# VHH binders against q9y6x5: the designs that were tried, part 308

Target 1, 379 residues: q9y6x5
Amino acid sequence: LPPKLLLVSFDGFRADYLKNYEFPHLQNFIKEGVLVEHVKNVFITKTFPNHYSIVTGLYEESHGIVANSMYDAVTKKHFSDSNDKDPFWWNEAVPIWVTNQLQENRSSAAAMWPGTDVPIHDTISSYFMNYNSSVSFEERLNNITMWLNNSNPPVTFATLYWEEPDASGHKYGPEDKENMSRVLKKIDDLIGDLVQRLKMLGLWENLNVIITSDHGMTQCSQDRLINLDSCIDHSYYTLIDLSPVAAILPKINRTEVYNKLKNCSPHMNVYLKEDIPNRFYYQHNDRIQPIILVADEGWTIVLNESSQKLGDHGYDNSLPSMHPFLAAHGPAFHKGYKHSTINIVDIYPMMCHILGLKPHPNNGTFGHTKCLLVDQWCI
Below, E stands for the ipSAE of ESMFold2; O stands for the ipSAE of OpenDDE; V2 stands for 0.75 times the mean of E and O plus 0.25 times the DockQ between their complexes.

## First folded at step 13 (VHH)

Design Y48 (framework vhh_surovatamig_d1)
Fold by ESMFold2-Fast, scan of step 13:
Structure Y48 (fold): chain B 379 residues (1-379), chain A 125 residues (1-125)
Amino acid sequence: as target 1 above (379 residues)
Amino acid sequence: EVQLVESGGGLVQPGGSLRLSCAASGFTFSDYAMSWVRQAPGKGLEWVATIKQSGSETDYVDSVKGRFTISRDNAKKSLYLQMNSLRAEDTAVYYCAAKYRYWEAFWEPKSYDYRGQGTLVTVSS
């Protein structure tokens, strides 16, 4: 039977949640599969950028989805989470579902993974759901499993996206044990439902399943605010993205804007584009603005206002609080193996290997994930 | 053109009730999660309540739980906020707001895709 892969994302699932809360269903999944304890995501540690990095194996500067809010100075186009359907934004990379459909004459299926409802290089997922947050996890799972069993050409790559625990992480903060325990238990129950549905349909033994996330979450506070209006008047710049990474497009001389911002807060780093640290791989794209502000972990950039959010992400990708995990089960994976760390860009070449696809040039290293796979030698 | 038009604001005594309405046009209302956000005099925007596209899931800021009820009518393209047991602290301009994706934006009132012009609620003796 052809190899099949289901990639599942629970948005904002911080790796350390696995150590601080009980996940009986996820632990049963891991017991007969593999666990990567930390996945080092790409900078900025935001939803759209990291979901696209998982499926392209590229840093944000290379795949072009550099933030959840973007501006292109050449075309004058704006990108946001409600204005994300223009292929222009997604065409700087080739996601795995496009590769899957074009190389092997196979089908791809998608339940709301970012980008799957956009024709990228004139190719859209063979089966997909338009985004709607009211659609239950069960309905998304029912569609995915239907397409995995009833497609021609066969669906060999499927994606499933769920918005929690990100939304609750923002509302309550990751340190609210009472509320986060309730939310995470519901997610564990959904993982149990996923496994039982796959077993009931006879898919479980022959399907490779990856459960991962795009980023973590850190605690925020009204005591940790950076008021940008105290640094610079709004008339000097256009704000493209705000927090915790602010994207500044100067309306006056760039050096003048930089000088007004440079020493404004001890809890914010101010970078001219060419001075952004090389380790971020966040410089070589026109969608990255001339000045970038990076708040310290747990600090929120505001415009003369308070913030109600108790949790956030987008911070430095070296922070463990920003890291998700990866768990996997299926014929391609070892049973009961635990691995410490991989890079989020390493997931793409691993998935290409499992599906027998030739990966497009990417920033991942297959060697980092080979110990997870039964058909690879690991010393 | 996208429009969100709020109504139902006014002067009310502490402990009183008001029902706010928002009429939406120019976009597919049923595809958007809807929120009420408010701005008290001399303060920033504060998120108050959210309702998902189908109307089955609602969420509230702690200070209004048990007092306010958010609801929607997709056929009428309308959003509502029933406000009971009003307090002086509820005095604000109330904005109807629309958000396509349900992840972080409800906690960032300035990140909403569309917002109305607002309706003033004054709670005073």
Scores: ipSAE 0.621, ipTM 0.844, lowest interface PAE 2.5, mean pLDDT 92

Design Y49 (framework vhh_surovatamig_d1; at its last look DockQ between E and O 0.82; V2 from the best seeds 0.00; counts 0 for: pae E 4.8 > 2)
Fold by ESMFold2, look of step 14:
Structure Y49 (fold): chain B 379 residues (1-379), chain A 125 residues (1-125)
Amino acid sequence: as target 1 above (379 residues)
Amino acid sequence: EVQLVESGGGLVQPGGSLRLSCAASGFTFSDYAMSWVRQAPGKGLEWVATIKQSGSETDYVDSVKGRFTISRDNAKKSLYLQMNSLRAEDTAVYYCAAKYRYWEAFFEPKSYDYRGQGTLVTVSS
């Protein structure tokens, strides 16, 4: 049987939720498989960029999805989460579902993973759902499992995306034990439904399943606001993205805009593009604006207004609060193995190995994931 | 061209009721989650309520729970807000807003893809 892989993302699932909340279904999944306790994601720690990093193995500067809101100064194009269908934005990389379905006797399926409803390099996922947040997890799962069981050529790579616990994390904040316990119990029930559906369809023993996420969540507060309007007039810049990493396109001399911002708040770092820390791998793309502002953990950049968010993400990727986890089960994976950390870009070459695909040039290191895999020596 | 046109605002006494309407055009209304946001005099924008694409799920800011009801009619491309037991603190310009992706929190008024010109609600004795 050809190797098969299902990649599942629960958006905004902070790694330490596993230690602080009860997940009977996920813990059973882990007990018979592997766990990576922390996945170090890419900067900025936002949804579109990190989901594309998982499936390309590339830093954001290399794959070109550098934020959820972008401006390309060369082409003068604008990208947003409601205007994301132009292949221009996605074509700087080749995601794994494209490589997979171009192989003989293989196809790919997708339930709302970012980019899977876009014809990237003139290739769209063989089976896919157009994005719609009202579509239930059960309907997404039903489509994925039907495609895995009934397609010619067979679906060998599938993705499944779910919006929680990200949405509730924004609403309540990660420190709200009562509300987050309720939310996370519902997530665990969905994982139980996933496993049960795979068992009922005869897929469980021969399908490799990865359950992961794109980022975590940190607590915010009305007491931790950075008001840009107190430091600089709107007329001096165009705002491409606001918080917690603001993207600033100067309308006047760049140095003058920088000087107005550099001492705006002790809770915000201000970078000229060339001064962005090298460890972010966030400099070499035209879509990265000339000035970025990086708020400290738990601080919110605003334009002379309050913020109702109690949780947020997008901060420095060294922060443990920004890190998701990874769990996996299937014939490629050990049973009962726990690993401390990997980089999110390492997931791509591991998936390519499992599927027998030649990876495109990427930033991941296969050696970081060897100990998860039964066909590799882990000494 | 996308348009969101609010109506139904006006002057009302405390304890009174108003029903706001929003007519949408220029986009596929049923693909968007819809919200009401408001701006009190001299204040920033505040999220009030959201309803998902199918109408199956709603959420409200705590200060209006039990008093306001959001609803939508996808066939008429219309969004509504029934406001009961109005208070002076509810005085604001009320905006109809649309959001396509759930990845951004509904609670951030600047995150919406489209916003109307607003309708003024004044609650005064």
Scores: ipSAE 0.325, ipTM 0.726, lowest interface PAE 4.8, mean pLDDT 92
Fold by ESMFold2-Fast, scan of step 13:
Structure Y49 (fold): chain B 379 residues (1-379), chain A 125 residues (1-125)
Amino acid sequence: as target 1 above (379 residues)
Amino acid sequence: EVQLVESGGGLVQPGGSLRLSCAASGFTFSDYAMSWVRQAPGKGLEWVATIKQSGSETDYVDSVKGRFTISRDNAKKSLYLQMNSLRAEDTAVYYCAAKYRYWEAFFEPKSYDYRGQGTLVTVSS
């Protein structure tokens, strides 16, 4: 039978939560599988960009989902909740479920993963759920496991997305041990439910399962605000994205806007597009605005003195607080192996290898994940 | 055309109660998480409460928890906010707001797809 892979994401699961909280179900999963302690995500460290990087193996400038809020300078389109199903935004890359369906005459299944309810290159996931945050983890899991067992052509690639611990991380901040402990225990219980369901249905021994996340979370404070209104008047620019990376579209001369912003706060860096650090791989796309503001870790950019966020992400991808982890189990993976770090773009070519797919050109390096796999030598 | 129309605002004494309503049209109401967001005089937008698509999950800013109750009627395409034990600091214009997908926290006013024109609540003696 062809190899099968289930990719699970818990949004905003900071890597060091594993060291600071007890995860008995996840620990049992890892004991018979592999753990990558840190996954270095792509910049900016936000949900949609990083979820699309996982399934394409591309930096944001290459796959085109460069932020959770975007403006395309060429077509003059705005990306928002109202038009996230417009294929225009997703068509700069080919995600793995499309490759899976087109190369091998196999099916894909999806429970809420970003992009899976959109026809990309005229191909939508064979089975999918329209996005709805009210749908329980159990219902998402029930649909995925039903599709894995009852599909023709067979489902060989499946995805499952869950909004926590990101929502609670934003509300309480990652340093709120009381509230975060409750949320993380619930997630560990969901992992236990996942494993039990797969065992009950006879899927566990022959299914490859990856549990990962898109980014981490850092503590924010009302004492760490950058008020843009103190820097520049609203009449000079259109704000495309706000915090912690502000995307500025000038209404007047770009240099004039840049000069008004450049020295406004010691806690943010102001970049002309061509001056964005090369290490971010965040420059070569029409959806990246002429001026980008990057706040220091834990600082929030506001249009007034108020912010309700006690936790946030989007910051510099070199920060350990922005890193998720990756755990995996199944016939493709070693048992009891621990690895320090991979890049989030490395996940895509590894998944293609497991499924026997030819990867599209990508920014990942297969060599970085070889040590996780039983059919590879760790050189 | 998408419309969110708030009603039920007015003047009320401290300790009093008020019920806000929001009538939605022009979109599939049941596919959207709904929130109440307020703006006090001279302040920025503040998220107050959210109710998810099915109505089974609710969340509140700490200052209103136990005093305010958010609810929805998908058949009537309506959102409600029952406000009890009102305080002077609850004085604000209250906006009904709709959000399809979770990719930004509900505290981000710019992340909402649709927002109404607001209804003024004044709590004073």
Scores: ipSAE 0.731, ipTM 0.889, lowest interface PAE 1.5, mean pLDDT 92
Fold by OpenDDE, look of step 14:
Structure Y49 (fold): chain B 379 residues (1-379), chain A 125 residues (1-125)
Amino acid sequence: as target 1 above (379 residues)
Amino acid sequence: EVQLVESGGGLVQPGGSLRLSCAASGFTFSDYAMSWVRQAPGKGLEWVATIKQSGSETDYVDSVKGRFTISRDNAKKSLYLQMNSLRAEDTAVYYCAAKYRYWEAFFEPKSYDYRGQGTLVTVSS
């Protein structure tokens, strides 16, 4: 029988939550499997881009999902978290569930993972749920496990997505110990439910399970705001994305717009597209706007408005506060092994290996995950 | 065409009550989380309350907790805000807003998919 893999994402689960809070169910999961303590995600450190990087192994400039909000100047199309259904945005890459599903005697399933309810390269997951934030984790879990257990052709790859602790992180901030403890306890309980469900169905021993996240969360404050209206008139540009990385489409000469913004705040770096640092791998895509603004950690870019967010993400991907974790369990993984760091794009070639799939060209390095796998040498 | 039309605003004395309504059309109302946001004179847009698609989950800004109640009727494509014990600081234009997928949207005024023209609430003696 072909190997099976379930990929689970808890949105906005910062890596150091594992050190600062208690997770009895997740710790048990880790004890019987493996842990990568820090996963360096891709810039921008946002939900759609990073989730697509996980399943493609590509940097944002390569897979084309470069932000949660995008604009294509040629087609005049817009992308947003509520307008993500056009395959135009996703077709610059091939996600793993498509690759998997095109194999013989295999199918894929998805519960609200970004991009899974969209036909990509004219292929949509055999089983999927349309995104609805009101659907409980239990219902998502029930559907996923039903499909894993009873489908023909068998579901060999499945994704499961949950919106917490991201939403709560935005509301309370990651440093709110009282509220975040409550939120993270619920997450741990959901992990407990997941494990229990798999055991009850007899899937636990044979199913490979990865639990990860797309990004972390940093503390924000009303005292750390950057007001663009203080620097430039809004008639001079179109705002495509706002904070903490603003995407600027000039309506006047680009240089003039740049000059008005370059010294707007000491807590914000302003880049012409061609001057974006190479380490971000965020340059070679037409969907990246001519000017980007990158706020320092914990600073919020605003337009003549206030922000009520106490936590945010999207900042420099080298910041530890932006990093998620990865835990895994199953026949492909060691037991009781901990690894320090991998890149988020490394997950894709690892998953392909586990599933016996030929990976598409990607930016991941399989060698970075060898120590996690029982069939590989770890030097 | 998507429309959100607010009503129910007006002048009220401190301690008084108002009930705002929002009539939605042009989109699948039941698929969207709905919020009330407000803008006081000389201030920025502020999130007030949110109700998720099913109507069973609600959230409020701290300053209105215990005083305001958000509700919805999906059959009527309507959103409501019951405002009790009104205060001078509640004076604002109140907007109905919709969001399909949300992560930080409730706390980021510019991220809402749709927003009405607003209804003015004035709390004054």
Scores: ipSAE 0.519, ipTM 0.805, lowest interface PAE 1.2, mean pLDDT 95
ESMFold2 (binder alone), look of step 14: mean pLDDT 85; pTM 0.862

Design Y5 (framework vhh_surovatamig_d1)
Fold by ESMFold2-Fast, scan of step 13:
Structure Y5 (fold): chain B 379 residues (1-379), chain A 125 residues (1-125)
Amino acid sequence: as target 1 above (379 residues)
Amino acid sequence: EVQLVESGGGLVQPGGSLRLSCAASGFTFSDYAMSWVRQAPGKGLEWVATIKQSGSETDYVDSVKGRFTISRDNAKKSLYLQMNSLRAEDTAVYYCAAKYRYWNAFYEPKSYDYRGQGTLVTVSS
């Protein structure tokens, strides 16, 4: 049988939640599989950019999904989390489901992973669900397992996306132990349901399953706001993205806008595009605006208003609070192995190896994931 | 062409009730998550409640939980907010707001795709 892989994402699952809360089902999964304690994601630490980095192995400046809100000056097009269906935005990279379908006579299946309901390089996932936040985890799981069992050519790569704990992390903040405990318990129960369903259908022993996330979450407060309106008048710029990384398109001289912003708050850094730190790998793309503002951890940039977010992400990717984890189980993976850290871009070449695909050029390093795999030497 | 028209606001005494309505036109209402957002005098926009596309899930800001109920009728293309046990702090202009696809961004009142003109609710003795 050809190797099969199911990639599962729980949006906003901060790595240290594993140490602060009980996950009996996830811990049982890890006991018979592998755990990577920290995954260093890409900057900016947002949903669309990091989900696309997982499946392309590329930094945001290379795959082109550089934020959840984007503007392209050449085409005059706008992208947002509610206007994401134009293939133009996704065509700067080739995600793994496209690679899977084009290199071998096999199918891909998708339940809500960002980009999977968009034709990319004229190729859409063989089976997919149009994004709809109202669709239950059970319905997503039922479709994925049906497609894994009943497809010709066979589904060898499948994705499953779930919006929690991100939504609750924003609402309550990660320090709200009572509410977060309840949310994370429900997620652990969903992982239990996933494993049980795969076992009942005879898929469990021969399926590789990766459970991961795109980013973490940090505590925010109404006491930690940066009011951009106190720095600069709206007539001087167009705002492309706001918080915690603001994307500024000047309507006047760029240097004048920069000078109005650079000393406005001790809790944000102001960068001209060419001065963005090299370690972010966030510079070489036309969708990155001429000035970016980067708020310090836990600070929210606002426009003369309060913020109801008690948790947020998008911050510096060196922050442990922004890191997700990765757990995996299946014939490709060792059992009972713990690894400290990988880069999120390393997941793509590892998945290509498991599926027997030739990866497109990418920023990942296969050597970083070798210790997870039974068919590799861990040296 | 897209319109959201709120109604039902008015003056009410503390402890009273009001029902707000929003009539939607010019878009496929059932594809949008719908919210009520409010703006108190001299304050910024505050998210109050959200209902997902099918009506299957609702969420509320803590200060109104148990007092307010959001509902929708997709056949009538209408959104409602039943407000009970009203307090002086609930005094605000209430806006109907629509968000297509809805990727966990409802806490950003400025990120909505469409917003109505608002209806004023005054809670005073």
Scores: ipSAE 0.690, ipTM 0.874, lowest interface PAE 2.0, mean pLDDT 93

Design Y50 (framework vhh_surovatamig_d1)
Fold by ESMFold2-Fast, scan of step 13:
Structure Y50 (fold): chain B 379 residues (1-379), chain A 125 residues (1-125)
Amino acid sequence: as target 1 above (379 residues)
Amino acid sequence: EVQLVESGGGLVQPGGSLRLSCAASGFTFSDYAMSWVRQAPGKGLEWVATIKQSGSETDYVDSVKGRFTISRDNAKKSLYLQMNSLRAEDTAVYYCAAKYRYWEAFHEPKSYDYRGQGTLVTVSS
């Protein structure tokens, strides 16, 4: 019988929330499964880039979703989260649901994971929901479980995306214990509902379930703003993305723009594209702009205005505050095993192994996840 | 083509009430989360309230919680803001704004896909 996998994302679930709040349902899930305490995500630590890295195993420079707002200098196309259905933006990689459908006589199902409502390499998820943030977690779960039980060819890979705790993390900041406690309790209850639904439908014993996230969250403040307008006039550049990683397209000589920005703030690093640190793996793509500004943790880049965000992400991927976690349960996984850290790009080849798929070339290392799996030697 | 037209602004005494309306055209209104954002004299844009596509979920900046109520009518392609217990600091131009995909972007007033021309609310003694 073909193995089955459900991949669940709770957007913006910072890894250390697990240590600072109680998660009875998630802890019961982990007790009979595995926990990776930190997942080192890709730079930039934003929603679209990291969700696509999870399902492709590629750095952003390789899969082409390099930010939530992008400009392609070769084709002159613009990307935003409201103009994201052009396959052009997604076609630089092959996500796992496409691999699943093309290599095997099997179906994929999706409840709102980024990219699943776009035909990529002329292939769209066999069953999917158009993005709509008003659709409840319960309705998303009902559709996924229906498709897992009532599909031909069988659904072997399914995804489920939920917008919290990211939205509340932005509004309240991760240090607001009162508000974050309420939000995180609701998420734990949703995890309880997920497990209960799978048990009721007879799916729990034979389904592999991964619960993860794309990034963390850090505290921001009105006292930590970088006003770009204090350093450079708008006539010298086009702004492609603003904060906390600004993407600058010069309208004049690149060196002149760089010199105007270089000493703008002690809390921001300014890079010419070729000088971006190699450890970011954020250079080799036409959608990465000639000058990139990287704000220090908790600092917000603004254009002569305030910011209402008390939490944000997008910062350096070496920061623990930017790291999510990964928990998993099912026949492929050990029970009661804790692992310290994996790279987010390692998730894709692990999922391909579980599903019996040949992975496309990727930046992940299967060896990093083998200790999680019952059919592997952990040495 | 795409239009968001605000109305209902005006002069009101502190403690008074106003109801703002926004009429949308040129796009599928029910596919968009809708927000009210405001700009006080000499200040930047400030997010005030959001309502999701179906109208089932709402969110507010803390300074207006319990005083303002956001609502929508998808059949009429209209957005509303009921403003009660108005204060001098609520004086601003109020803009209707539309966002298609991600709710986390509502706290960035410049990230909206569409924004109207605004309606002025003046709270004065």
Scores: ipSAE 0.533, ipTM 0.809, lowest interface PAE 3.0, mean pLDDT 92

Design Y51 (framework vhh_surovatamig_d1)
Fold by ESMFold2-Fast, scan of step 13:
Structure Y51 (fold): chain B 379 residues (1-379), chain A 125 residues (1-125)
Amino acid sequence: as target 1 above (379 residues)
Amino acid sequence: EVQLVESGGGLVQPGGSLRLSCAASGFTFSDYAMSWVRQAPGKGLEWVATIKQSGSETDYVDSVKGRFTISRDNAKKSLYLQMNSLRAEDTAVYYCAAKYRYWEAFYDAKSYDYRGQGTLVTVSS
């Protein structure tokens, strides 16, 4: 029987939520499994980049999904909802479901994970749902479990994506204990439903399950705005992405645009592409614009406007507020083990090991996750 | 060609009602979450309300909760906003907006894939 893995993402699930709120269902899951307290994600700390890093083991400059809004200067293509299914954007890497399907009589299943409805390297997930935010967690789970039990070739890798607590984190901010408590309790109940469904269907004892997230969330405020219009006129540049990392394509001399921006705000760093800090691994791709603006934690870049977001992400990946967690349960994992930190790119080679797949070259280090696994020695 | 065409705006007294409509074409309407966003004179874009693809889930900015109702008709490819108990602060150009994927929160009024031409609502005595 080939090993099976279900990868679940709750978008925007900040690691520190586990310390400040009660999660009875998640704690029961962890008690008989493993917990990684912090996952250091890739920069920029946004949904599309980090979800693709989880399944490729690559930094954004290598996998090509460098933001949620992108422009490729060489081909003159724009990334938008009308062309997000263009394989061009996704073809700079090979995600795990493609590797899984191309190695020995295996199928993949997907409920809404970014990229799974795109034919990447001419390979689309064997079973998938077209993206639709109205589809309930229950319906996504029903489809995934049906495919895990009723597929030939067998589904050995499955993904499940859920938009919360990110949507509520943006609306209320992570410091709103009353609203966030309500939202996080609902997510814990969904985790309970997931475990119950897997047990009812006879999947629980033989399935490896990873519950993780792409990033955290930090508190924003109307008192922490950077008005870009106070620094530079719109005629000098094209705006590719705005906040909290602005991507600037100059319409005039790059140095002139840089000089107008460099002293714009004490709460924003301005980088020429070649000066972006090496630790970000965010430089070597044509989709990274000539000038990048990086707001300080909790600051929002605006165009002569207020912001309704009380929470946001996208900030420096060294910030603990930007970190998600990882919990896992199944025959591949130890029981009752806690680990402090891994890099988000480490998840891919670990998943390849569990599934018996040969990983494509990647930025992850298998040694960082080996202590989680029963078939490995931890020194 | 994607088009979102708003209608139903006008001048109304405080406490009055208006119903805005948005006609969509050039895309598969039922695949998109739909929102109303507004821009008051001299201010930026403000998210007002969202309705998800099926029409079963709705969300509102607190200042309009209980006064405004968002609805959609997927067969007619139309979005509606019923506005009751209107206040002077509701004066704005109202835009119909469409979003396919969750890539940014619905509350970020600038994160929408498509936005219409707008319809002006003036609440004045």
Scores: ipSAE 0.619, ipTM 0.845, lowest interface PAE 2.2, mean pLDDT 92

